# Miniprotein binders against b1l550, part 159

Target 1, 279 residues: b1l550
Amino acid sequence: MRLPEELLERARDIHSEAPSHRIKLDRVGSFGLKVPVEFKGFLLLAEADVWVSLPEGRRGVDLSRQVEAIYELSNPPKDPFSLCREAAISLLEKLNYADSSGVSIRFDAPLQDGESLKYYGVEISSIASDEIINKIRVEILGMTACPCTAELIRAYKSSEIAATHTQRSLGILEVSTKAEHPDPDKLASIIERAMSSPLRTYTKRPDEGGLVIRSLSNARLAEDVVREMIHLFLEEFGHLPEDTHILAAVRSMESVHMHDIYAERSFSLDEIRKEISSH

## First folded at step 12 (miniprotein)

Design p35L
Fold by ESMFold2-Fast, scan of step 12:
Structure p35L (fold): chain B 279 residues (1-279), chain A 94 residues (1-94)
Amino acid sequence: as target 1 above (279 residues)
Amino acid sequence: GEIRITVEIEKDGKYIRFEYTITSPEELELALKELERIIRMVGADRIRITVEASSEEEAERLADEFRELAERLGYDEIEVTREGNRFTVEAERE
């Protein structure tokens, strides 16, 4: 049932009223919306946040218009990148009091893993103002092996065979750019190639042994993985605008400690080129 | 008690699967509205909704509600099946 129109005609427009305090808000919106998207041939249920800036003289935002904007663009489901960009632009056009708008969309992306699928995390956003900034964050689990323990065991036993502890590690790449969103599959690939080995959805003992041996033969510190991710990123995406900002990070869930190890580096393409060319 | 709703939505051979775990009447009402929106937005040619509750009577009431939803959405074939406190509503068109 809906409210009688007579009651709506008598109601004050609360959102258009002056607030108790004249303070600008940066983000006001609808968070945690479920929207279907189509990603690389898959139909996925994504989670979306939509928001706009709110000027100091206005009490509230029309939340129903925000929700309608993204739902209209989600019917039928479309790729999350176009949805993100188009919804952010649409919000600014529909809500004339706003200086900026934004949309974030989160989903688990399928990745082929032999005859099965594995999943990695994707979060994309588009923030619109006088220009548009596109952001993507990719997170995927892999395996790392400790080179310090490997060297200690080698010295102790005078053996050429690597032996050390292994652990799950979460690799993170985040890119913010005025260009279109980078392909998340390529970002996930960079992360996996930087690790000691990728994780598999299912392995039998022979395949499992092979992954462990591969990890042990390619032992890497979290610091090594971050540097390798940056190197591989520059090879693949060095063509992006110079003001593109990147975060590369690894969280290693150390199997011999009660705590995790974390390494990160953030940089702009302009900054990193100058750093590398300093020699 | 707690209500578990399992949803499978199919369109042109592609599908989405997801779940709700409901602990309050307010949460249930919001979940039902969200689910209807998702089904309409996808334009699904087939849906399968399974409801499980601590009470058989509660699960049956919710299953009837989803059957009615499928009828309103224009699905041509609707089946409701039961296995204890678990009810499944399957609907398709064309």
Scores: ipSAE 0.500, ipTM 0.827, lowest interface PAE 2.4, mean pLDDT 84

Design p35V
Fold by ESMFold2-Fast, scan of step 12:
Structure p35V (fold): chain B 279 residues (1-279), chain A 94 residues (1-94)
Amino acid sequence: as target 1 above (279 residues)
Amino acid sequence: GEIRITVEIEKDGKYIRFEYTITSPEELELALKEVERIIRMVGADRIRITVEASSEEEAERLADEFRELAERLGYDEIEVTREGNRFTVEAERE
């Protein structure tokens, strides 16, 4: 089981030795750590990754100091944004041979849904070097309805709201910025508003009918959803630095096909504003 | 045999839940250390740990280890209950 601590004094310092090949590594660390966090009044168990860069002349990283960096800051639990940033800075202080450090924290975020809660995926990171870059990825499911099939069915069978296939679609927003992390609830809201309708945790049959009618009346292509997400993002977060990078994407799990539909766009705020202005 | 551990931790009315599926003694050792660390970090008021194993004897042994952990962590009220190969350790402090 646990080896005597006396052996540590006799053992070689393997991490400080020269490696078999003098190659720098970009990310070396401890992945999949469980850390409790406080998020908007909730206690959540998050999964964290911590890493540092490793210079070409050093064989390994002191993993115990990496784990210490985040664990010390997790007792008591704190908000994941401060934890992410502070742990990344602490990693560079504790592991001074590193040129950069990073921390990523993943959790399922609660979102108020009427009288109940639903959950969406959040991954945040802070990467520290001569500057700090904050990243956030939000994923949330919604519903989309096909406008093409709706139009065909309307032509075939007269109705005021054309029938069409609906499916679950995963909306994705990633933001990389020198500013603080965007509020994930606002990113989730943007994704849901871009969809044909949001998904509900609990719905009575009359309310369920209303959501279906909303989705059918607001049919959108995956391409439409991505464009709307970008439009709504600019409305909410246009104040971020011009070099902020965004990925907007949607994966539609097609109910009538054996394959998915996927649409995405990556851009910086500077790029997209110039593109929109040029018409 | 496969061992399933469900951990529930409560602090000031807030709650987290997580699970392990363990197939080796090495995985069990790591899970025990991680559970203790999370409980200490949270400063939990109440904990509930459920252990399921292929045999009643194995599940009882593990439940006893979690009972000892709760005692070391200073929990005042500790209760162990059994349903076949499932043992639940509930502990709270005032």
Scores: ipSAE 0.563, ipTM 0.850, lowest interface PAE 1.9, mean pLDDT 85

Design p37H
Fold by ESMFold2-Fast, scan of step 12:
Structure p37H (fold): chain B 279 residues (1-279), chain A 94 residues (1-94)
Amino acid sequence: as target 1 above (279 residues)
Amino acid sequence: GEIRITVEIEKDGKYIRFEYTITSPEELELALKEIEHIIRMVGADRIRITVEASSEEEAERLADEFRELAERLGYDEIEVTREGNRFTVEAERE
């Protein structure tokens, strides 16, 4: 049933009314929207969140206008960075009562892996106010091998015992900057190069053996991986503004334990350069 | 029984593929709505929906629903093909 349009003119505008309590809300919006995007020649189905700040004197936000803003810009599909930035600006323009707006878009990014594809996780955000802050988070699986067990096995002198245990490790790089979003493929590359070895989508027995040998010859602690990710990040992205914030982390799904090992470091470019140069 | 739905859509030579494994009527209803929404938003030139069910009758019924969806969405060249309990609906705009 559709109610008569005349009722819309007589109905109270609840969203514009004063709230029960005069409290500002930081983020109010539509979360979990499915939007198609075009990424490096691929058509992908992404998940988006859109939101605005709500002032203390206003009861609610115009949720339908939020959905309209991102859907108008996503038809036809466009690159997710432009969509993220343009939607955040559009939200702020359409909803004048808001001090800030934000858009987050999540998808699995394809990455060429020989003749096949593998996928890594990407989340990008743009937060608009009197300036725009762009955020990107990249997560990709790799392999690590334990140097401690490797050393113990060498000391034992047994040729029938495995050299060391290996496990899947999740590498994470998150960047917040006033500059454009960093290229996620480059962030994924940094993570993979910091690991003992990358993972493959399709592996034949000779290739599988090579992957394991590569991992064993490059055994690394979770702490080693985080430090290497930071080093490689600074080489590739040291040109970003000094107030750029980075999170580098790894979660190692230890094959010999019932728990994971986790290591992380958060820093600004200004902070880390001072730390490194003081040494 | 379980129903497997594979959706492939193409727009200007670009391609999306996604899948559903459905074990309940509620999951099926949500999947059907989501599939229609995505096709409409993309403005797909070509769609290919493959349905596989434990019974031929159920797969055929669902394939017919997707054929009707393609007609409703304005696709003018629609083909339904069958291999056992697997039905594929292919639709294209000219």
Scores: ipSAE 0.005, ipTM 0.387, lowest interface PAE 10.7, mean pLDDT 83

Design p37K
Fold by ESMFold2-Fast, scan of step 12:
Structure p37K (fold): chain B 279 residues (1-279), chain A 94 residues (1-94)
Amino acid sequence: as target 1 above (279 residues)
Amino acid sequence: GEIRITVEIEKDGKYIRFEYTITSPEELELALKEIEKIIRMVGADRIRITVEASSEEEAERLADEFRELAERLGYDEIEVTREGNRFTVEAERE
């Protein structure tokens, strides 16, 4: 049953009332909104979350104003980075009781793979207060090959080419910075280059053989991949502010085990620079 | 019963696709509003909406609602096709 809109004039303003308990909330908002975006010439349907801080003396947030903030900026569709930053700012302007706001946008990014496309995961956020903090997380699958088994089989067969097990591995790079969001394609490239080989959407047998040989020739532990990702990240993005925070991680879906292997390192640019220079 | 809605939207050769699984009248009302909003934001040249329901009558009724939506949005070429309990509304403008 749909109630008449005129009843809104007679209803109490619940959101402006005092809450049952005077407790500040960090994030209150609309989660799982569908938002069209333009990304590198593609029209994509992204999923967005928008939120604001809620002071201890206010019972609730006006959800319609949150949705209006992001939808107004999404017509026509724009790039998700500008949308994220501009929507976070707009939320603070529209909801004057909030001390901070945030927007997260998630989508599967297309990446050219020969004559076809493959996709990798992107999640970006902008959190606005007295300053803006931008966060990006990129996840992409690649292949790793075990160097331990490779060496054992090489020794056994007295061969320069060793067989080993290969598996899919998920590479993760997350960056939090006061600068603009890093280019996700560059982050995806770093992850793929750190792996034993990338994965392909479509492979003919000669190309498949090439990928396998590449993986075997470039066998890497999950720990090796994380270290290589950090090294490559510093080469590409070492110019970011010193307080930029990075998470580099790999989850290897081990083909010879019933469980996965996981390796990660979290650091600031200031921290990692001091660590490397101490050697 | 359960209703499935598949939405495909095209603008200048660019394309998005998304789906709904609906189990309540409230979910349906929200989905219809969201679909209209996305179509308007994109400024779509072509839309294709496929509805599947356990009842043929229910699916046909929903297809008719999407046909009316396409008319309100100014689409000139509107076609409704049926394949069993699946109805597809295709709409296009110059």
Scores: ipSAE 0.414, ipTM 0.789, lowest interface PAE 3.0, mean pLDDT 85

Design p37Q
Fold by ESMFold2-Fast, scan of step 12:
Structure p37Q (fold): chain B 279 residues (1-279), chain A 94 residues (1-94)
Amino acid sequence: as target 1 above (279 residues)
Amino acid sequence: GEIRITVEIEKDGKYIRFEYTITSPEELELALKEIEQIIRMVGADRIRITVEASSEEEAERLADEFRELAERLGYDEIEVTREGNRFTVEAERE
């Protein structure tokens, strides 16, 4: 049964009432919305969260207006960066009691891999207030090979290329900036180049052998991968505003252990440049 | 029981594929609304919706709902095919 809409004229406006406890909430919104986006010539189904701040004197948020804000901007589908920024701004315009708004959009980004496609994770957000801050997080799997075991086997067998254990490692780059979102394909490329080798969606035995040899010839600790990611990031994106904040991280799913190894570094561009130039 | 819905939509040679695993009537109602909204937002030229359920009757009824949705959305060529407890609704617009 659907109740008559004319009842809305007689019902109390619960959302505009004062709450029992006068406490501000930072994020109130609609989470897990499915929205189509166009990304680099692909039509993708993304998952979106939309939210606004809620002042201490207001009981609730008009959730239907939040959904309308992003849905209106998603018809026709557009690039997720423009959608993210425009929806965050639209939320503040539609919900005038809010001091800030945010939109987060998550999708698996296609990347050409020979005759196939492989996918990496992308999460884009825009947070709007008196300014707009854009954030992007890229996660992609690669392969690492242990240099410590490689050295032990080399000493044992006196071989130029030592056998060692390999494992999948998840590389993470997250960027927060007042500038436009960095290109996620470039972030994914940085991560893959920092690894011992990339992973493939499909491979034949000769190509698989080449991937393994590449990994073994380029053995790297999780710590090495993080440092290389930062180095490569600075080469590609060192032009971003000095207050840009970056997180670089690697989680190595060690094949010889029941646990993972994790390494990370957070920094601003201003901070890291001072650190590097002092050495 | 459990219902699986696979949706594939196409616009100008580009397509989206996504899936639902439904375990409650509330989840089904939400999925149906989301599917319709996505099709409308994309302005899809073609849609393919596959429904699979433990009950043939449940799968057939849901396939009929998607066929009716395609008709409401103005698709001029609609075909429903069956393979066991799996029903596929294909619709396109010229």
Scores: ipSAE 0.414, ipTM 0.789, lowest interface PAE 2.7, mean pLDDT 86

Design p38F
Fold by ESMFold2-Fast, scan of step 12:
Structure p38F (fold): chain B 279 residues (1-279), chain A 94 residues (1-94)
Amino acid sequence: as target 1 above (279 residues)
Amino acid sequence: GEIRITVEIEKDGKYIRFEYTITSPEELELALKEIERFIRMVGADRIRITVEASSEEEAERLADEFRELAERLGYDEIEVTREGNRFTVEAERE
């Protein structure tokens, strides 16, 4: 059917018209696009959002040019970081009325877990204007154990028997920088190292309590995990520009209560260095 | 009825697998367009599409559409196999 093509041609004329109200819009675009990406030797189907700013004097955005920008760069599939940055730049080149453009790409990243694979969440974006700002968010599940409960059990049992009081916790690191995107595998590693223990896809022996025992030996509050994530982040990525902004957070899915515990800290590298150096 | 489509592609020895669960004709049309665009963008060397529907007739019809798609995309070797209400279309460039 040729109807969609005729609609696109009419849309071009409509989009260039003056709007009913002269109001600038910050983000207008195509959301939920499926794009193939190549990540560390894996071919993955990612989801992408693309957008541009729309000036007060223009009624609409040319959506076909937005889709063209990312799809032209997706063939053949390439790493999602280059795709994100290049597509954001291409959007500004193709849509000269826009002051800024952005692209976000999200996917589940594979991570080796013994002989298996497990997955963690990755969302990256690039926002282009007079400068380019790159953002990455990594989310991965791990285990935490309450230090207070562990100490109480040790007192009662003289360290003879490990308690099974553990819970799943979601660790989050988000980085916004003018430098290139940080390596998500390194961010995932930081989160897992800050936890009481990582989660596994399966265990060789169903009756193994190794993860529970390790969690109790390394019991940590959500607050402890956030502080450790920040410490480890500074060791690995302290070289990034001083205006780099970081969010570190943990959501603990409380196993003995109906509610979750949440802890977070956002900061710039400049801010956190001054805070730490004052001690 | 409900339709399940599993897509596997190979490009330069790398594999990817993804699935659709379709509950409406509108979702089916969007999935078919997305599958075609994904195959084109990847430039896949080999594709394997498995269709499972509530009826054998519906699954067979969709499998035939994917066979025709593989022909249009220039795949030389195309095979359709059946296992109950599941049809699998395999295509490879020669």
Scores: ipSAE 0.000, ipTM 0.351, lowest interface PAE 12.5, mean pLDDT 80

Design p38L
Fold by ESMFold2-Fast, scan of step 12:
Structure p38L (fold): chain B 279 residues (1-279), chain A 94 residues (1-94)
Amino acid sequence: as target 1 above (279 residues)
Amino acid sequence: GEIRITVEIEKDGKYIRFEYTITSPEELELALKEIERLIRMVGADRIRITVEASSEEEAERLADEFRELAERLGYDEIEVTREGNRFTVEAERE
């Protein structure tokens, strides 16, 4: 059933009414929107969430204005970083009762891998208030090899390269900053370089053997990978504002266990520099 | 019955591909609107929409709907091909 449009003119403006309880809500919005973006020469279909804060005296948010804000900026498709920042600003301008707005955009980023492509996960956001905070999370799979089992086998067999178990490990770097979003390809590179070896989309047996040997010769604990990621991050992005917050984490899908191993460290640039310099 | 729609939207040799599994008329209406919106946003010069249904009659009817959509969007070269209960609508414009 479709109601006559003239009824809308006589209907109450539910959203502007007082709520049953005077409680502020942090995020109210439209989630799971499909938006096309241009990323490093690729046209990608991204998933976007848009939201605003809702004050304690207002019952609801104008959801159609939220959707319109990001759709207008998505035509034609543009880079997801500019889209994220501009949409967050537009939300505050269109919905003046809000104290803050946010936009999150998720996509699988292509990365050149020999003659083919591989993909890694990217989620970016911009949260606007009296300032803009930009966040990026990059997740990419790599390989790790256990140094503990390697050492045990070396002691038993006296081998130059000890046998050990290898497994897929998910590397995670998340950066929250008042500066522009870091380049996700550089974050992905940091993660891969911290691993025992990268993974490949398609490989021939000689190349596969090389990756396994590289992994075995560069055995690393999840804890080692996290520390190396932090070290490499500071080399590449140490110029960011001191209040920049970073999460570095590794989830190792251990081939010899029924469970995963996880290691992480959250820090601000100010915090980590004081920690390193105090030793 | 259950309907599967595969959509490919292309602009200047770059494309996006995505799928729908439709189980209700309401889902179909939303999918059609979203497909049109994405085509317009991208400014696509080529589209390829494949419809697969449990019956040829159902798939053909939906393929005609997409052919009409392509005509409304200004595509001047439209081709519909059939393989059993699978129909593909391809449309191009300069």
Scores: ipSAE 0.558, ipTM 0.852, lowest interface PAE 2.0, mean pLDDT 85

Design p38M
Fold by ESMFold2-Fast, scan of step 12:
Order: structure tokens, then sequence, then C-alpha cells
Structure p38M (fold): chain B 279 residues (1-279), chain A 94 residues (1-94)
């Protein structure tokens, strides 16, 4: 049986009490909530984290109010961008002791791949305080081919298409901005165009041959892929505010090594424009 | 014993699928509440819930619980099918 509600009225409010140590906490909340979202005409199962800041004089947060905030806004399912922004704002309204709140929603996003679908990772966040910061992270697998080995084989065999090793590479773009979230499909497209070739969900032998030939003809180092991703990002999203922060990264799962190769660059739009304009 | 629950919920031809591996009564209670919440949030026109348990009796009891849930939520057509220790509850409304 459930305890009488009258008993709850007489119990101590533990959350509002002073803590044993007067220390501020940056993020306290409910993590790993299942929420449905509508994305690009699809109904998707997403995983959500919600949190607020906790002041040094308060023992705990009201976790049930955090959960209620996002669940109320998820009925009916809505797009994850609106859900993140609205839920972050709602958390600050419901939990007035907090000076900041945040919501993060992650899911696998569909991309058309011939007659089937393939999926890439998306994480959309909004952090609210005296302003709202919107963050998006996109991760998608592609293929890279080694240009160094390709050149050695070309010199040795005099072939038009040099043999080289290929491997799966994970491309990552993360954007934090005061403007609206960038379109994740456009971010995924940037990553795939920077790679030697995209990956396919299903291939028959002739299609597989074509994919391999494409990657061999467009051999790129992880470092090349990161630079190309940044170049393509600036062409598409260079209009964002100067204080927009970007992380561009590639993790190459090297087929000829027992370890991975990793390359990354973090930058603000202001920083990168100054760097590129100086020669 | 271990219980596996597979949930598929559909609205206007769009669907989501998710699974649970349950090892305690507490996990089961939380899963049941989450499943009902998800069905309500989506406003599902069709649901399909598959239960697998180490015993037929346990799986049948859980399937009956999901049948009762579908009835409470106003589904018009409810079917329960069995294949060994696996029970599937399908429910639809127009």
Amino acid sequence: as target 1 above (279 residues)
Amino acid sequence: GEIRITVEIEKDGKYIRFEYTITSPEELELALKEIERMIRMVGADRIRITVEASSEEEAERLADEFRELAERLGYDEIEVTREGNRFTVEAERE
C-alpha cells in the first residue's frame, strides 16, 4: 500500500535543509529519461537528461518536478529543439532556487540511404540562465583511406587506382551558440563530404566495389578530414554569432594498427576567422 | 528469474521500439510505469508488447497485466498470443 499523503505533510522537507557542507553543485538532476520526439517526420525514442544548479545553502533538488517538467512538454511528442528550450526554461520557473538549468536529448537520427535508412548520433541541448545557450553534437561513421600507402603502391605498380588500407572513421561536429541549433542533417552532410566516402547500411558486391573505389580515389588523413569539416562548416554556418564555439574531430579506427588515430580542433568563429585571414 | 519485455508503439504509421531486461520486482514496477507513460505520451493507435520470462506462469501473468492496461487505456481490439514462454499482447484502436 502507499503511505498516507497526510504523513508526507508532517515529514521534514529534506531538500530545503542546509547541507552538511556548504558547497555549490553545478548540475543536479534526472538522467536517462525516455521521451518520444518528432524529428523530420519520424517518431523517435530519445534519451533525456535534465538538471539544475544547486546553491551552497540547499541540501537537494526536487527531482519529481524536473521529471514532470519534461514529461508535460513531451505530450504530445514535439521536435527536440523546442523541447530542449522549453523544458530548460520551465525548470528555472519551477525550481526558483536554481540559477541555471539544462536539458540534453540524444537519439539516433535517420538518413536516407538508397532504399533503406542509416542512422547517425544526435545530441541536442539547451542551457538556460540569464540567456540561453543551444548546443548540438553530431556523430557519423564514414570511411577513410590512407594517402601515404596509396602513393607508395602507385609508385610501385604505376596503376591509376592505388591500393591502400581503408578503415571506419567517426566524424564529430559539436556547436554551442546563442542562436538556433544548426540543422543536424546539414552537420552530418558536412562530415560525410569531408570523408573519403560514406558508409552504407546494405551493399551488394557491385555497390561495395564502387564505395571502395570512391574512397581509394579520395584518400584523406584524419587531419585532412578535420580541416575539410571546418572549411565546409564555415561555408554553411559562418553567419552564426562570433562567440559560437565549435569542436571538429575525427577518430580513425586504423585497420593496420592496434590503436586509433585521433585529430581535433576546438575554436570560436572569432578565433578561426582571425587565424585563416593571417598568412 | 530474468524477464524480457519488448515494446512497440505506433501512431499514424510511425512507431518506436524499446526493450527491458528485468532482474528485480522493483525494476519491473518502474518498467510498467514507463511503458504506460510512453503509450499515453505518444497517444498510440496500436501497441505490441512481448514478454519473455523463465517460467510460462510468470510470462502469462505479465501478459495479462498488459492486456488489462490496454483495456484501461480504451483499446478496442486486444489479442494475446503465445509461443512457449513468450507472450505477445497486441492492441489497436481506430
Scores: ipSAE 0.520, ipTM 0.835, lowest interface PAE 2.3, mean pLDDT 85

Design p38V
Fold by ESMFold2-Fast, scan of step 12:
Structure p38V (fold): chain B 279 residues (1-279), chain A 94 residues (1-94)
Amino acid sequence: as target 1 above (279 residues)
Amino acid sequence: GEIRITVEIEKDGKYIRFEYTITSPEELELALKEIERVIRMVGADRIRITVEASSEEEAERLADEFRELAERLGYDEIEVTREGNRFTVEAERE
């Protein structure tokens, strides 16, 4: 189903026309593109968004050139970090009316878990203008155990092994930097180490018992997990530029409530160092 | 009726798998273009496309379209198998 090419040649260039209202748009583009990538020896199908800024005097963007920019760089598949940065630059070069461009790539990253694999969420972005800002967000599930209920049961039973409720918790680390994207496996490791225990893809009775006992012995509030994530992040990534911005968060899916508990802190490396060193 | 398409792509022993649930002719056309693009970008050594539809005739018609795609992409070993309203097109390059 194709229209004759001569009709396309005679059609107006709608995108170059003046808009109904002279209003600048920040992000206009193609969202939800399927793009294969190579990540740490794995071939993965990622989902990508590409966009550019649109000036107040132009009606639309050339969407086909956006798609061409990322697809040309995706053949053959390459690592998603290089793809993200190179595609953002290419978009800005191809669409000269734009003041900025951006690319986001999302995928589920495999982690070795004994003889099986587990997965965690990764979203990376590169935003190009007079400079390039690289952003990465890692989300991974872990387990937390309530220290409040543990203390009540310990007091009641005079037991050294606390009993308490446990729940799945989603840990989140997001980093925006002028440097290269941080290694997502290291970010995932930080999140898991901050939790009461990691989750396993497949467990047998002995392994399941061990995870539960570890979780109970390492009971943590959502607030505790966020503080530990920040501490571990500073130990691993304190070398990043001072204007690097971080978001650390945890969402605890409380097993004894119909609602979730959420704790969050955003900061720049500059401000957190001043805060910590003032004491 | 509803059409389900499962695509599996292999390159140098590495695999990706993705699926579509199609409810309109427009969705089908977009899915076909996207499938071809992904296969081309990967430079796949082997592909396996499974089509399920409410009618056998509809599934067979779509399977034939994927067989033709595999031929256009230069696959030299192409097999189409059927189990009711489920057709699988397997193609490899050697």
Scores: ipSAE 0.486, ipTM 0.823, lowest interface PAE 2.5, mean pLDDT 85

Design p40H
Fold by ESMFold2-Fast, scan of step 12:
Structure p40H (fold): chain B 279 residues (1-279), chain A 94 residues (1-94)
Amino acid sequence: as target 1 above (279 residues)
Amino acid sequence: GEIRITVEIEKDGKYIRFEYTITSPEELELALKEIERIIHMVGADRIRITVEASSEEEAERLADEFRELAERLGYDEIEVTREGNRFTVEAERE
């Protein structure tokens, strides 16, 4: 139902009123908006969150202006990186009482997998204030193989190839930087190369056997995968600003346990280089 | 009863598919507005909306609403097909 215009004109401006308690809020916004985006030639339906800081003296945020900020920039659909950054800037322009704004966009990114597609998770953010901070998180499934069981079998048989258990593992790379968003396909590639083997959507028996043998020959702990992801990240993205922050993590869904194994490391580029140089 | 809506949108050979499971009239109203907004933003050439409800009467009523939505969005060719309590609205612009 649409209310009469004269009624809306007579209504109190509740959002501009003083709040019951003079407390600043860090993030107030519209969460779970569906917006179409174009990503590397694909049309995708993404989920977006938009938010601003709310000063201690103001009761509420103008939600209609938040929604307008991202919807105007989503017609026609554009790349999610430009959308994210431009919407965050637009939020500050439209809502001048805010000290900061942010936009997060989540989608499943297609990746060519032989003659079919597989998908990996992407979440990007842009946070605007006196500067703009861009953040990206990539999650992709791969396979790991237990080196402990592999070594036991190798010792027993004196064999180059050993039997062991394999499991799906989720690799995670998160980057926060003042530079533009890193290419998620490159982050996904780093994660897959750090694992024992990638997962495939379809393989024929000979190809499947080859992937299993590769996994068994390249057995890795979750801790090994995290260290390799960091090494590969530095090779590809070591040119980013020194204050760039990275989270590298792996969650291994152990086939022989009812629980998962998790390993992570957070660091800045400056921090990790000093650490590597001292050892 | 429970309503399932599947939306497929095409623009220049590119495709989006998304779904709703709806249990209230309020949820339905919001879903209709969101679907209309997404189709408009994409500038879709072709749409296919499938509605499945617990009764044929309910599904037919919803198919009529989606037919009206396609008309409001300017689609020239609209086809409604039925298979039991499932209705599909297909709409296309040249």
Scores: ipSAE 0.630, ipTM 0.874, lowest interface PAE 1.7, mean pLDDT 85

